# Designs tried in a protein design chat: VHH binders against tRNA(Met) cytidine acetyltransferase TmcA (tmcA). Part 28

Target 1, 213 residues: tRNA(Met) cytidine acetyltransferase TmcA (tmcA), of Nitrosococcus halophilus (d5c1k8r405to617)
Amino acid sequence: VAVERLDRDALVRDEATLSELFGLLVLAHYQTRPYDLRHLLDGPNLSVYVMRYRGHVVATALLAAEGGFVEETARGIWEGRTRPHGHLLPESLAAHLGLAQAPRLHCARIMRIAVHPAVQGQGLGTHLVDTIIRETGGEGLDYLGSSFGATVELLRFWERLDFLPVRLSVKRGATSGAHSAIVLHPLSSSGQALVKRARERFLVHLPHQLADP
Key: E = the ipSAE of ESMFold2; O = the ipSAE of OpenDDE; V2 = 0.75 times the mean of E and O plus 0.25 times the DockQ between their complexes.

## First folded at step 17 (VHH; framework vhh_7mjh_2)

Design t8 (from r5 with F99L Y101E E102G F104Y; at its last look DockQ between E and O 0.02; V2 from the best seeds 0.00; counts 0 for: pae E 13.3 > 2, placed apart)
Fold by ESMFold2, look of step 17:
Structure t8 (fold): chain B 213 residues (1-213), chain A 120 residues (1-120)
Amino acid sequence: as target 1 above (213 residues)
Amino acid sequence: EVQLVESGGGLVQPGGSLRLSCAASGFTFSSYDMSWVRQAPGKGLEWIGRISSGGDTEYNPSLKSLVTISRDNSKNTLYLQMNSLRAEDTATYYCARDLTEGDYALFDYWGQGTTVTVSS
């Protein structure tokens, strides 16, 4: 099975691929129902990766390009005076972890990963993310990240791919004790420095974030 | 500097009601979604609910019948009305600035909390 980055302009006209993509995302229950999937795919910073097997889409990942702000905007984000819609990772790192330079770096957030249930358990999600790491590193991005509802299984999945936890948050609408997690993977020297600092701050605050874990 | 200050906590009899307030400063309050979160003694954090910048609310299903969230953007103030309080509602209550994007909630600034004790 091969990983393919789809052309967004061609994708809009490819109803067969769109249908399989939407079906896969809805079937996987990735909490896309509160938001119109068409509005999500219309975002100008979106990249779509798929895996095909015998002509059918069997796995997908959606990536959003984030960051790259000029210094004045980055300071506003760090100080909490500016809310950069659609830039979850820069805002979290600057406003939450106090990493004032994070919004100046370029990153991609892996928003969704879905693998067809008939082929789950065969490492397709891992293969998909490994390809994304290689390609985004070649494109000059500084880091990758993802935000998700924390489970042992998901944390192990990301850990195997060398994504490191940097933040835990209370999950909206969850039962008591549930957390959301943010994980990062460095791609450049600047990204490596950023992830190192994010980890240091995460470990200092870990007991507070894990009260009654 | 962003600041959130809760008030209105205290001792309440079972079955009673309280209204909590959260005064916001240092940011454009009307542009942000806000949440209430609580933590019972020795327990983890529990999300109560959210109100968008436009006034739309969303609640933890377990608490929806007991709480009402509102905001007054002209006063930079967030409110939590709680009714029919029980001993299990004893907790520290925090307001938080809600940065939810995509599928998961994130809270970047928290108040110091106000303590609610439900006891006879």
Scores: ipSAE 0.000, ipTM 0.169, lowest interface PAE 13.3, mean pLDDT 78
Fold by OpenDDE, look of step 17:
Structure t8 (fold): chain B 213 residues (1-213), chain A 120 residues (1-120)
Amino acid sequence: as target 1 above (213 residues)
Amino acid sequence: EVQLVESGGGLVQPGGSLRLSCAASGFTFSSYDMSWVRQAPGKGLEWIGRISSGGDTEYNPSLKSLVTISRDNSKNTLYLQMNSLRAEDTATYYCARDLTEGDYALFDYWGQGTTVTVSS
């Protein structure tokens, strides 16, 4: 089963594939609505990867391109004056970890990943992410990341793929009841430096964060 | 064009019953499995259950005692009977065409949904 990057514009016009994608995401996350998916696809910075089996989508990943801001905007983000919509990783890294240069780097956030239950446990998710790492690295991105409700299973999944936790929220999500986590994977030398610093700062401040109410 | 249209939603008191319908068109309804899912306000989607083309049903264990799924292939219609409704059953209910072989469905078409509000 090969990984395919879909043309977003074509996908929007392909109701059948879009519906399968939605169905798959619903099964995996139970947090996606048709309206939400369409709005996600309306963003110019979205990439969709799929794996098909017997003509049907059996795995998918949604990526949002983030960062790449000019210095002035990056400074604004770091200072808390600017909050660009849909750039969660740069904003979090800058605001929570104090990484002023983070918003200038180009990254992609894996927003969703889903594998059909019938084919789970066969490494499709891993294969999908590995492919994404390779392709996005080749495209010149600096790092990948994901933000999710922290579960043991999800943390293990990302750790197996060499994604490093760099943030864990203190408060549980209102809906999920889970702590939010951010994981990063470097792709370039600049990304490597960023992720290293992020990890260091995370580990240093983690005890303090956990002590806060 | 494949179309699924839910109906039957509305306001109902706790303890009440409601039957939702899903009218299917644009495909051979009798050849496909169908599922019901719902989404409560502020929450994610929840799978309710499915019915095979042959009429075999499978339900979410948490909802099994409260719901019954049936179909009338002669009318291209899917049904969801809900009994003993509670406030937490307030949601938009969707029917979906089910293409999956396995424990859970892969849905390739959805209706627009019908809203059920359970309130005293």
Scores: ipSAE 0.021, ipTM 0.274, lowest interface PAE 6.4, mean pLDDT 85
ESMFold2 (binder alone), look of step 17: mean pLDDT 87; pTM 0.870

## First folded at step 18 (VHH; framework vhh_7mjh_2)

Design u1 (from r5 with S52Y F99L; at its last look DockQ between E and O 0.69; V2 from the best seeds 0.00; counts 0 for: pae O 5.3 > 2)
Fold by OpenDDE, look of step 18:
Structure u1 (fold): chain B 213 residues (1-213), chain A 120 residues (1-120)
Amino acid sequence: as target 1 above (213 residues)
Amino acid sequence: EVQLVESGGGLVQPGGSLRLSCAASGFTFSSYDMSWVRQAPGKGLEWIGRIYSGGDTEYNPSLKSLVTISRDNSKNTLYLQMNSLRAEDTATYYCARDLTYEDFALFDYWGQGTTVTVSS
């Protein structure tokens, strides 16, 4: 099963694929309404990857391009004066970890991964992310990341893919009771430097955060 | 090893009721959110609803009036009660361990499914 990055223009005109994509994504996240998903897909910063089996989408990942701000904007983000919409990782890294140059780097955030139940347990999610790592690296991104509720299973998932935790929220989710986590994967030398710094700062703060109820 | 096994599917008359079960093993069932999903023939996957580890439930608005999800942690079992079944409810029904959180969605384990056929 091959990984394919979908052309968004073609996707908009391909109702069958779109329907299957929506099916998987809506399944994966109950709050993802068709309207919201469609609107999201229309965004210029979104990338869609799929895996097909016998012509049908059996796995998908959604990526949001983030970062790449000019220095002045980056400084504003770092100072908390600027909150660009849809740039979760740069904002978090700059604001929470104090990484002032983070917003200037180019990254992508993996927002969704969904795998069809018929092909579960075959490592498609891992394969999908591995492919994304290679492709986005080749495109000149500095790092990848994801944000999720911290569970052992999810942490292991990302760990297997060589993503490093760099943040754990102090506040627990209202419903899940889980802490949110951010994981990063470097793609460039700049990304490596950033992730390294992020990891260092994370580890310094982690004991204190873990002491919180 | 994590296992999810659905049961209770079968043939049912329109207007009838059916209760599906999902037997979980290989993990601490009570600690996880669980979801029901279905796939009708020739159609995509459809999320039915979720029950949190704490017992709260959420449902697909389109199905809310027809379904009730519950769990018995002492039996490691997830349930889906369906009432007033219609032909359009014919599908394979899956239970899944639900790791969805805010901006990231993941179901890491699924059952093999149980088929429900609603026909007169």
Scores: ipSAE 0.025, ipTM 0.341, lowest interface PAE 5.3, mean pLDDT 85
Fold by ESMFold2, look of step 18:
Structure u1 (fold): chain B 213 residues (1-213), chain A 120 residues (1-120)
Amino acid sequence: as target 1 above (213 residues)
Amino acid sequence: EVQLVESGGGLVQPGGSLRLSCAASGFTFSSYDMSWVRQAPGKGLEWIGRIYSGGDTEYNPSLKSLVTISRDNSKNTLYLQMNSLRAEDTATYYCARDLTYEDFALFDYWGQGTTVTVSS
């Protein structure tokens, strides 16, 4: 079982991989996409990791690169003057947690994780994310993160991978205490400092966030 | 442990109807979104649709005219009603627990599948 980051240019010519990848990735958002998934994968900030077994794609993860703003723009995000499209983690950390320097750091957000049902229950999702952590740590990113609808099981999944919660908010339209969460995993020394500060602010605010479903 | 068990598959004539069931256990079914997915012989997975914990539904646009998803929280059961079936609807049908939210997508548990064959 080998994990691989896909080369976008080579992927254009690999219909077998595209077909299996589409099957796994479309599971969650098919109807909300205005265009072909191939065109989504051509986005300049997206990358795809796959796990192969006997020539078949059996698991995949989709990542979005975020952050890396210059000082003026980072300050604008923190002050609420700028809302950069597609930069969920920098915006949340700066505008909502008050971490004014967060948008200057580089990160990746893990958006999708899919494992084929024929091979579930073998820790492949964990293995995929572990590999992503190791590879992105060598590529100059400062942290990884994810934003998701909070469940006990999903929080435990991320916790086992040393992703730490830094924000809990009420899901839009929720009626009964449903929350979303942001988790982070540091990759660099600057990332460690950021995650530490984000955790400190999160823990100060946590009691009233839970009281207000 | 989470368990999902599909049933109701079988042989059906073209133009016919069939209702599949997915019995859920090991979790608070009423709190989770659920999806149906199918895989035709020799093809990749194809998402059919989702039902949210609150009862709202979303469908694959290519299948929307053929399918209706519902749930009965008192029976911990998810349903897929299929009408006007065609030969190309021959597939293994899976239910899955759906943790998709905004940009994040994950199906964390799947049933074993039930096979539907549409043939004369």
Scores: ipSAE 0.275, ipTM 0.614, lowest interface PAE 4.3, mean pLDDT 81
ESMFold2 (binder alone), look of step 18: mean pLDDT 89; pTM 0.889

Design u2 (from r5 with T28R; at its last look DockQ between E and O 0.50; V2 from the best seeds 0.00; counts 0 for: pae O 5.4 > 2)
Fold by ESMFold2, look of step 18:
Structure u2 (fold): chain B 213 residues (1-213), chain A 120 residues (1-120)
Amino acid sequence: as target 1 above (213 residues)
Amino acid sequence: EVQLVESGGGLVQPGGSLRLSCAASGFRFSSYDMSWVRQAPGKGLEWIGRISSGGDTEYNPSLKSLVTISRDNSKNTLYLQMNSLRAEDTATYYCARDFTYEDFALFDYWGQGTTVTVSS
């Protein structure tokens, strides 16, 4: 079983791989909006990792590159003056956790992970993310992260991969009981410092979040 | 141990109907979103639809008029009703535990699948 980062030019020439990839990536909600997935060919900030077995795509992950803003833009994000769409992690860390320098760092957000049912239960999802950690660390990114609906199962999945929770958003209302979490994994010394500060903020606020009715 | 077991597959005539079941065990079924997914021979996976823990449904638009997803939390069972079946609906049908939220998606456990063949 081999993991590779798909080359963008190879994707446009390999319709069979693209079809198998789309089947895995669009499980859940993107299947209802095919135009959203058309952008894989036009989205240079997106990276796709695949795991192949006997010529078939059996697992995949979708990543979005985020961050890397200059100081003035980073300050605008922190102050709420600038809202760069598609930069969930930098915006959350700066605007919601008060980490003003976070948008200057480079990161990737892991958005989707899919493993074909015929090969489930063999640790392929964790192997895929382990490969992503190694590859992106060699490419000079500062951290990885993900944002997801908070469940014990997902938090354990990320914990096994050394992704640390840094935010738990408790949403309550007449129409919503949804909860979300953000986890991070540092890749560089700057990323380590950021994650450490984010963890310190998270742990200080955690008792209030858990007590919130 | 989380377990999902699909049943109800088999041979059905074109134009017919079939109801699939997915029996869940090893977790609190009523607290989780669930999805149905199929794979026709030689094709990729195709998402059919989802039902939330609260009973809200969402469907693949290409299949919306042909399928209905329901759940019985007291029996830990997920259902897929399919109508007006065609030869192209021949596939292995899976149920899966669904952790989709916003742009994040992961299915962490799948059943073994049940095969539906639509043929004269």
Scores: ipSAE 0.630, ipTM 0.851, lowest interface PAE 1.5, mean pLDDT 83
Fold by OpenDDE, fold request of step 20:
Structure u2 (fold): chain B 213 residues (1-213), chain A 120 residues (1-120)
Amino acid sequence: as target 1 above (213 residues)
Amino acid sequence: EVQLVESGGGLVQPGGSLRLSCAASGFRFSSYDMSWVRQAPGKGLEWIGRISSGGDTEYNPSLKSLVTISRDNSKNTLYLQMNSLRAEDTATYYCARDFTYEDFALFDYWGQGTTVTVSS
């Protein structure tokens, strides 16, 4: 099963593919902040990857392009004066981990991964992300990342893909025990330096029993 | 091994009710959010609703009046109660383990599905 990045212009004109894609993504759509899914996909910073089986979408990942700020804006983010909408990773890395240069680097955040029930358990999610790593690296991005609820299973999923945890927060007093985590995968030399520093700070400040090696 | 098994599907007349079950095993069921989704013949997947580990529910606005999701953690079972069924509710229904958080969502395990046919 091949992975392809969808051309947004072509996608808008392909109702059949849109229907299948929306089918997979609405699972996330309604469970997160309600969006008009079409409008979401029309966002200039979003990329859609799909896997097809016999012409039908059976897996998808949604990416948001983040970072790439000028120095002045990056400084504002680092100082907590600026909070750009839709740039979760740069903001968190700069403001929470104190990585002042993070907002200047280009990254993509994986927001959604969905695999059709009919083809689950076949490693399609892993294959999809592996392809994304290769493709985004080739495009000159500095790093990939994701932000999610910190469960052991989900952390392991990203770990298997060589994503490194760099932040883990625990909400005290929440009935659900809600946690949040950030994982990163370096793509460029600058990204490697960033992830290295992030990881070092993570290991120093987080209890080791909660951290992945 | 994580496993989800749906049951309760079948043939039902319009206006009828049906209760689907999803038996979970291989993980701490009470710690996870769960979702119901369906796929009608020739159509894409449609999200029905979600129930958190704490029991809070969220529904597709289009289906909210027709469905109720619940769970029994002592039985590791997820339920979907459907009322006033219509022909358009004919579909295969799936349960899924849900890792939705803020603007991230991942469904890592699904059942094989149970088919519901609404016909006179």
Scores: ipSAE 0.110, ipTM 0.534, lowest interface PAE 2.2, mean pLDDT 85
ESMFold2 (binder alone), look of step 18: mean pLDDT 85; pTM 0.847
OpenDDE, look of step 18: ipSAE 0.029; ipTM 0.366
ESMFold2, fold request of step 20: ipSAE 0.569, 0.542, 0.562; ipTM 0.821, 0.799, 0.814
ESMFold2 (binder alone), fold request of step 20: mean pLDDT 84, 84, 84; pTM 0.842, 0.841, 0.842
OpenDDE, fold request of step 20: ipSAE 0.030, 0.057; ipTM 0.404, 0.460
ESMFold2, look of step 24: ipSAE 0.543; ipTM 0.809
ESMFold2 (binder alone), look of step 24: mean pLDDT 84; pTM 0.843
OpenDDE, look of step 24: ipSAE 0.023; ipTM 0.294

Design u3 (from r5 with S31R; at its last fold request DockQ between E and O 0.63; V2 from the best seeds 0.00; counts 0 for: pae O 2.3 > 2)
Fold by ESMFold2, fold request of step 20:
Structure u3 (fold): chain B 213 residues (1-213), chain A 120 residues (1-120)
Amino acid sequence: as target 1 above (213 residues)
Amino acid sequence: EVQLVESGGGLVQPGGSLRLSCAASGFTFSRYDMSWVRQAPGKGLEWIGRISSGGDTEYNPSLKSLVTISRDNSKNTLYLQMNSLRAEDTATYYCARDFTYEDFALFDYWGQGTTVTVSS
């Protein structure tokens, strides 16, 4: 199996790849964009990784680049004066965990992971994320993360990939017992320091988050 | 072990109706969101819709008038009702356990699929 980060311009010329990719990426309607593949791929901070087997796209992941703000903007996010669109991880770490320098770091948020049902149950999803970890570390990102509806299944999936929980929140629209989670995986030395601090603050707050009505 | 088994596929005439079932076992079905997805021959996957653990439904807008998703938690069964079937509805139909929340999406288990053929 081969994993690659897609070249947007070359992809436009390959109808078979586009069809297979589009089907995987729009599972659950990709809530922020219409179905049009041009719009999905036009996102300036979006990256797509694909796994191919014998010419077919069998798995894919969608990533959003986040962070990398100058100091004044990072301070504004930390103080709650600024809420930049599409920067969930920096905002949560700065505004909610009080990590004022987090928005200065560069990260990617893993938004989608899809494996074609014909090849499910073979560890391809974890292999895809392992490759993403290696590639993004070589590209100079400081950390990876994801935000998702907390279930034991998803927490175990991320734990096997050495992504650590740093926040639990009540899901939007839920009344009790339903949480969302943020997990992080460090890539650089600065990322390691950030994740360590995020974990320390998370563990201090964890009893309060679980006790909320 | 988690298991999803689709059934009810087969040959149906254009304009006809068909009801697919997805039998779930190995997990507490009533606590999970579920989706139906199909793949026509030579095409990519197409999401049909989902039903939350609480019974709320969402549909692919292009299919909303033609399909209805329901669940019977007492029977651990997910259903897809399809009406006014056309030749382009010929596909393999899958059910999947759905962990979508906001812009995160992952389906962790899929059934093996059931084939629907719409022709005269």
Scores: ipSAE 0.635, ipTM 0.844, lowest interface PAE 1.5, mean pLDDT 84
Fold by OpenDDE, fold request of step 20:
Structure u3 (fold): chain B 213 residues (1-213), chain A 120 residues (1-120)
Amino acid sequence: as target 1 above (213 residues)
Amino acid sequence: EVQLVESGGGLVQPGGSLRLSCAASGFTFSRYDMSWVRQAPGKGLEWIGRISSGGDTEYNPSLKSLVTISRDNSKNTLYLQMNSLRAEDTATYYCARDFTYEDFALFDYWGQGTTVTVSS
């Protein structure tokens, strides 16, 4: 099973692949926001990776490009005056962890990972992310990240891939409390410096504790 | 070992009803959101609906009137009630452990699926 980054133009013309891709993505899509998948894929900041088995899409990951802001905008984000839509990692790192230069770095946020039921338990998700790490690093990104509901399983999933937790948000006292986590993986020297600082601050201000919400 | 096992599939006539079950083991079922997904022959996967650990449900708008998702945490079981079944509802139905949160989604475990055939 090979990993492939889909060409957006080619994808638009490949109805069969789109159908299979949408099939996997709708699982996540409808569960988060019920909007048109085609519009989502048309977003200029999105990238799609797939794994094919016998010509069929059996796994996919959706990435959003984030960051790369100019100094003034980055400062606004850090100060909490600016909240750019679709830039979750830069905003959180700057505003919550106080990393003023974070918004200037280029990153990608893994938004979706889906594996077809027929090929579950074969490590395809891990292989997919490993490939993404290599490819995005080669493209000159500074770091990768993800934001998700904080569970032991998900934290372990990302940690196995050398993603480091840098933020945890747990609301106590609620029956179905809101839990969130941010994990980062450095890709460049600048990214390494950022992740290092983020991790240091995380460890100082909030002990790393794995627990099911 | 995490395991999900669907059951209850079979042949049903149009207009009929069917209740699918998903037996969960190997994890604290009550702490996890669960989803139902189906795949019709020759078609892609289709999300049916979701139930949170707290029991809140969300459905595919196209199927909302036809399906009800519930769970019994004391039995570690997820249910899918389907009514007024049509030929187009013929599919393999899967349950999945759901880690969807905000704009992130990950289904890390699936069942083997149970097949439903709607035919006269």
Scores: ipSAE 0.090, ipTM 0.513, lowest interface PAE 2.3, mean pLDDT 85
ESMFold2, look of step 18: ipSAE 0.573; ipTM 0.813
ESMFold2 (binder alone), look of step 18: mean pLDDT 85; pTM 0.850
OpenDDE, look of step 18: ipSAE 0.042; ipTM 0.471
ESMFold2, fold request of step 20: ipSAE 0.611, 0.021; ipTM 0.837, 0.429
ESMFold2 (binder alone), fold request of step 20: mean pLDDT 85, 85, 84; pTM 0.844, 0.843, 0.839
OpenDDE, fold request of step 20: ipSAE 0.028, 0.005; ipTM 0.415, 0.260

Design u4 (from r5 with S52T S53E; at its last look DockQ between E and O 0.50; V2 from the best seeds 0.00; counts 0 for: pae O 4.8 > 2)
Fold by ESMFold2, look of step 18:
Structure u4 (fold): chain B 213 residues (1-213), chain A 120 residues (1-120)
Amino acid sequence: as target 1 above (213 residues)
Amino acid sequence: EVQLVESGGGLVQPGGSLRLSCAASGFTFSSYDMSWVRQAPGKGLEWIGRITEGGDTEYNPSLKSLVTISRDNSKNTLYLQMNSLRAEDTATYYCARDFTYEDFALFDYWGQGTTVTVSS
């Protein structure tokens, strides 16, 4: 089985791959036709990784490139004057954790991971993310991250992949007991420094967040 | 051990109705969101809809008029009601434990599936 990052131009000419990919990615309620997925993927910040087995797409991950802002914009985000669309990790780290340098770093947010049920329980999701870690490290990104509804199962999944929690927050509209989480995985020396500072701030805030529901 | 077992599939006539069940065990069913997904022969997976732990539902827009998802937390059971069935609804139907939140999506465990055939 091989993992690859899809070429957008080649994908538009491969209806079978597009259909299988769309089925896996539409597990989050998007339009079902392959041409609609092609138009969605035309966005310059999205990347798709697939795992193939005997010509079929059996697993996929969707990533969004985030960050890389110039100093003026990064300060605006940190100060709460700017809320850039589609940059969840930089915004949260700067505006919510006070890490003013975060928006200047380059990252990717892992948004979706799907494994076909016929091949579940074989560690393919972990293998896919491990490959993404290696490839994005080679491409000069500073860190990876994900944002999700906090459950023991998801936290364990990310922990196995050496993604560290850096934020817990109340889910929008949820009761005081429900949380969402952000996890990060450093790739560069700048990313390691950022994750370390994020962890330090997280651990300072965590006792108060949990004690004051 | 997490276990999801779909049942209620079989042969039905066009225009008929069918209710599928998904029996859950090995986890606190009432605390998790759940989804139904199907796969027609020779096609990719098609998401049908989800139901949150609190009972709120969301559906694939192309299927919304044909399906209803419900849950009975006292029986650890998820349901899919399908009406006005057509030949194109012939598929294997899966339930899955759903960790979708905002932009994030992951289904960590799936049932084995139950087959529905719509034919005269």
Scores: ipSAE 0.542, ipTM 0.801, lowest interface PAE 1.9, mean pLDDT 83
Fold by OpenDDE, look of step 18:
Structure u4 (fold): chain B 213 residues (1-213), chain A 120 residues (1-120)
Amino acid sequence: as target 1 above (213 residues)
Amino acid sequence: EVQLVESGGGLVQPGGSLRLSCAASGFTFSSYDMSWVRQAPGKGLEWIGRITEGGDTEYNPSLKSLVTISRDNSKNTLYLQMNSLRAEDTATYYCARDFTYEDFALFDYWGQGTTVTVSS
């Protein structure tokens, strides 16, 4: 099963593939309506990867390009004066971890990974992310990341892929009760430096965060 | 290892009722939200509904009148009660461990599914 990055323009015209994508991505939550997802997919900063089996999409990953801000904007983000929409990782790294240069680096956030139930547990998610790491690295991105509700299983998943936790929210999710986590994977030298620094800062704060009820 | 095993599927007449079960193991069932999802032949996945850790339920508006989700934490079992079944409810039904984050629902574990066929 090969990983394919979909052409956005072609995807818009491919109702069959789009339907299958929606089937995987709009899996359950009433808050994630097909209409909203479609608009999201129409965004210029998104990339869609799929894995097909017998011509049908059985796995998908949605990536959002983030960062790449000029110095002044980056400073604004760091200072809390600027909050660009759709740039979760740069904002979090700058604001929460104090990494002033984070917004200047180019990254992609893996927003969603979905695997069809019929092929669950076969490592497709891992393969998908591995491919994304290779391709995005080749494209000159500085780092990858993901944000999710922290569970042991998910943390282990990302750990196996050499993603490093750099943030754990103090507040629990209102619905899930889980802490949100951010994990990063370096792709460039700059990214490596950033992730290293992020990890260091995370570890300094972690004991305090874990002590909170 | 996390396991989800659906059961209770089968052939049912239109207008009939059916209760599906999902046996969970390998994790603290009571600490997780759970969802039901189905896939009809030739169609994509469709979310049916969810039950939270706290016992609150949410349903697909298109199916709300036909389904009830419940759980028995003492038995590590999730249930899907379906009433007034129609031909279009023919599908493979999956239970999934629900991990909602922000506006996106994630399911990190699925069962193998149980098939429901509604036919005269």
Scores: ipSAE 0.025, ipTM 0.323, lowest interface PAE 4.8, mean pLDDT 84
ESMFold2 (binder alone), look of step 18: mean pLDDT 85; pTM 0.844

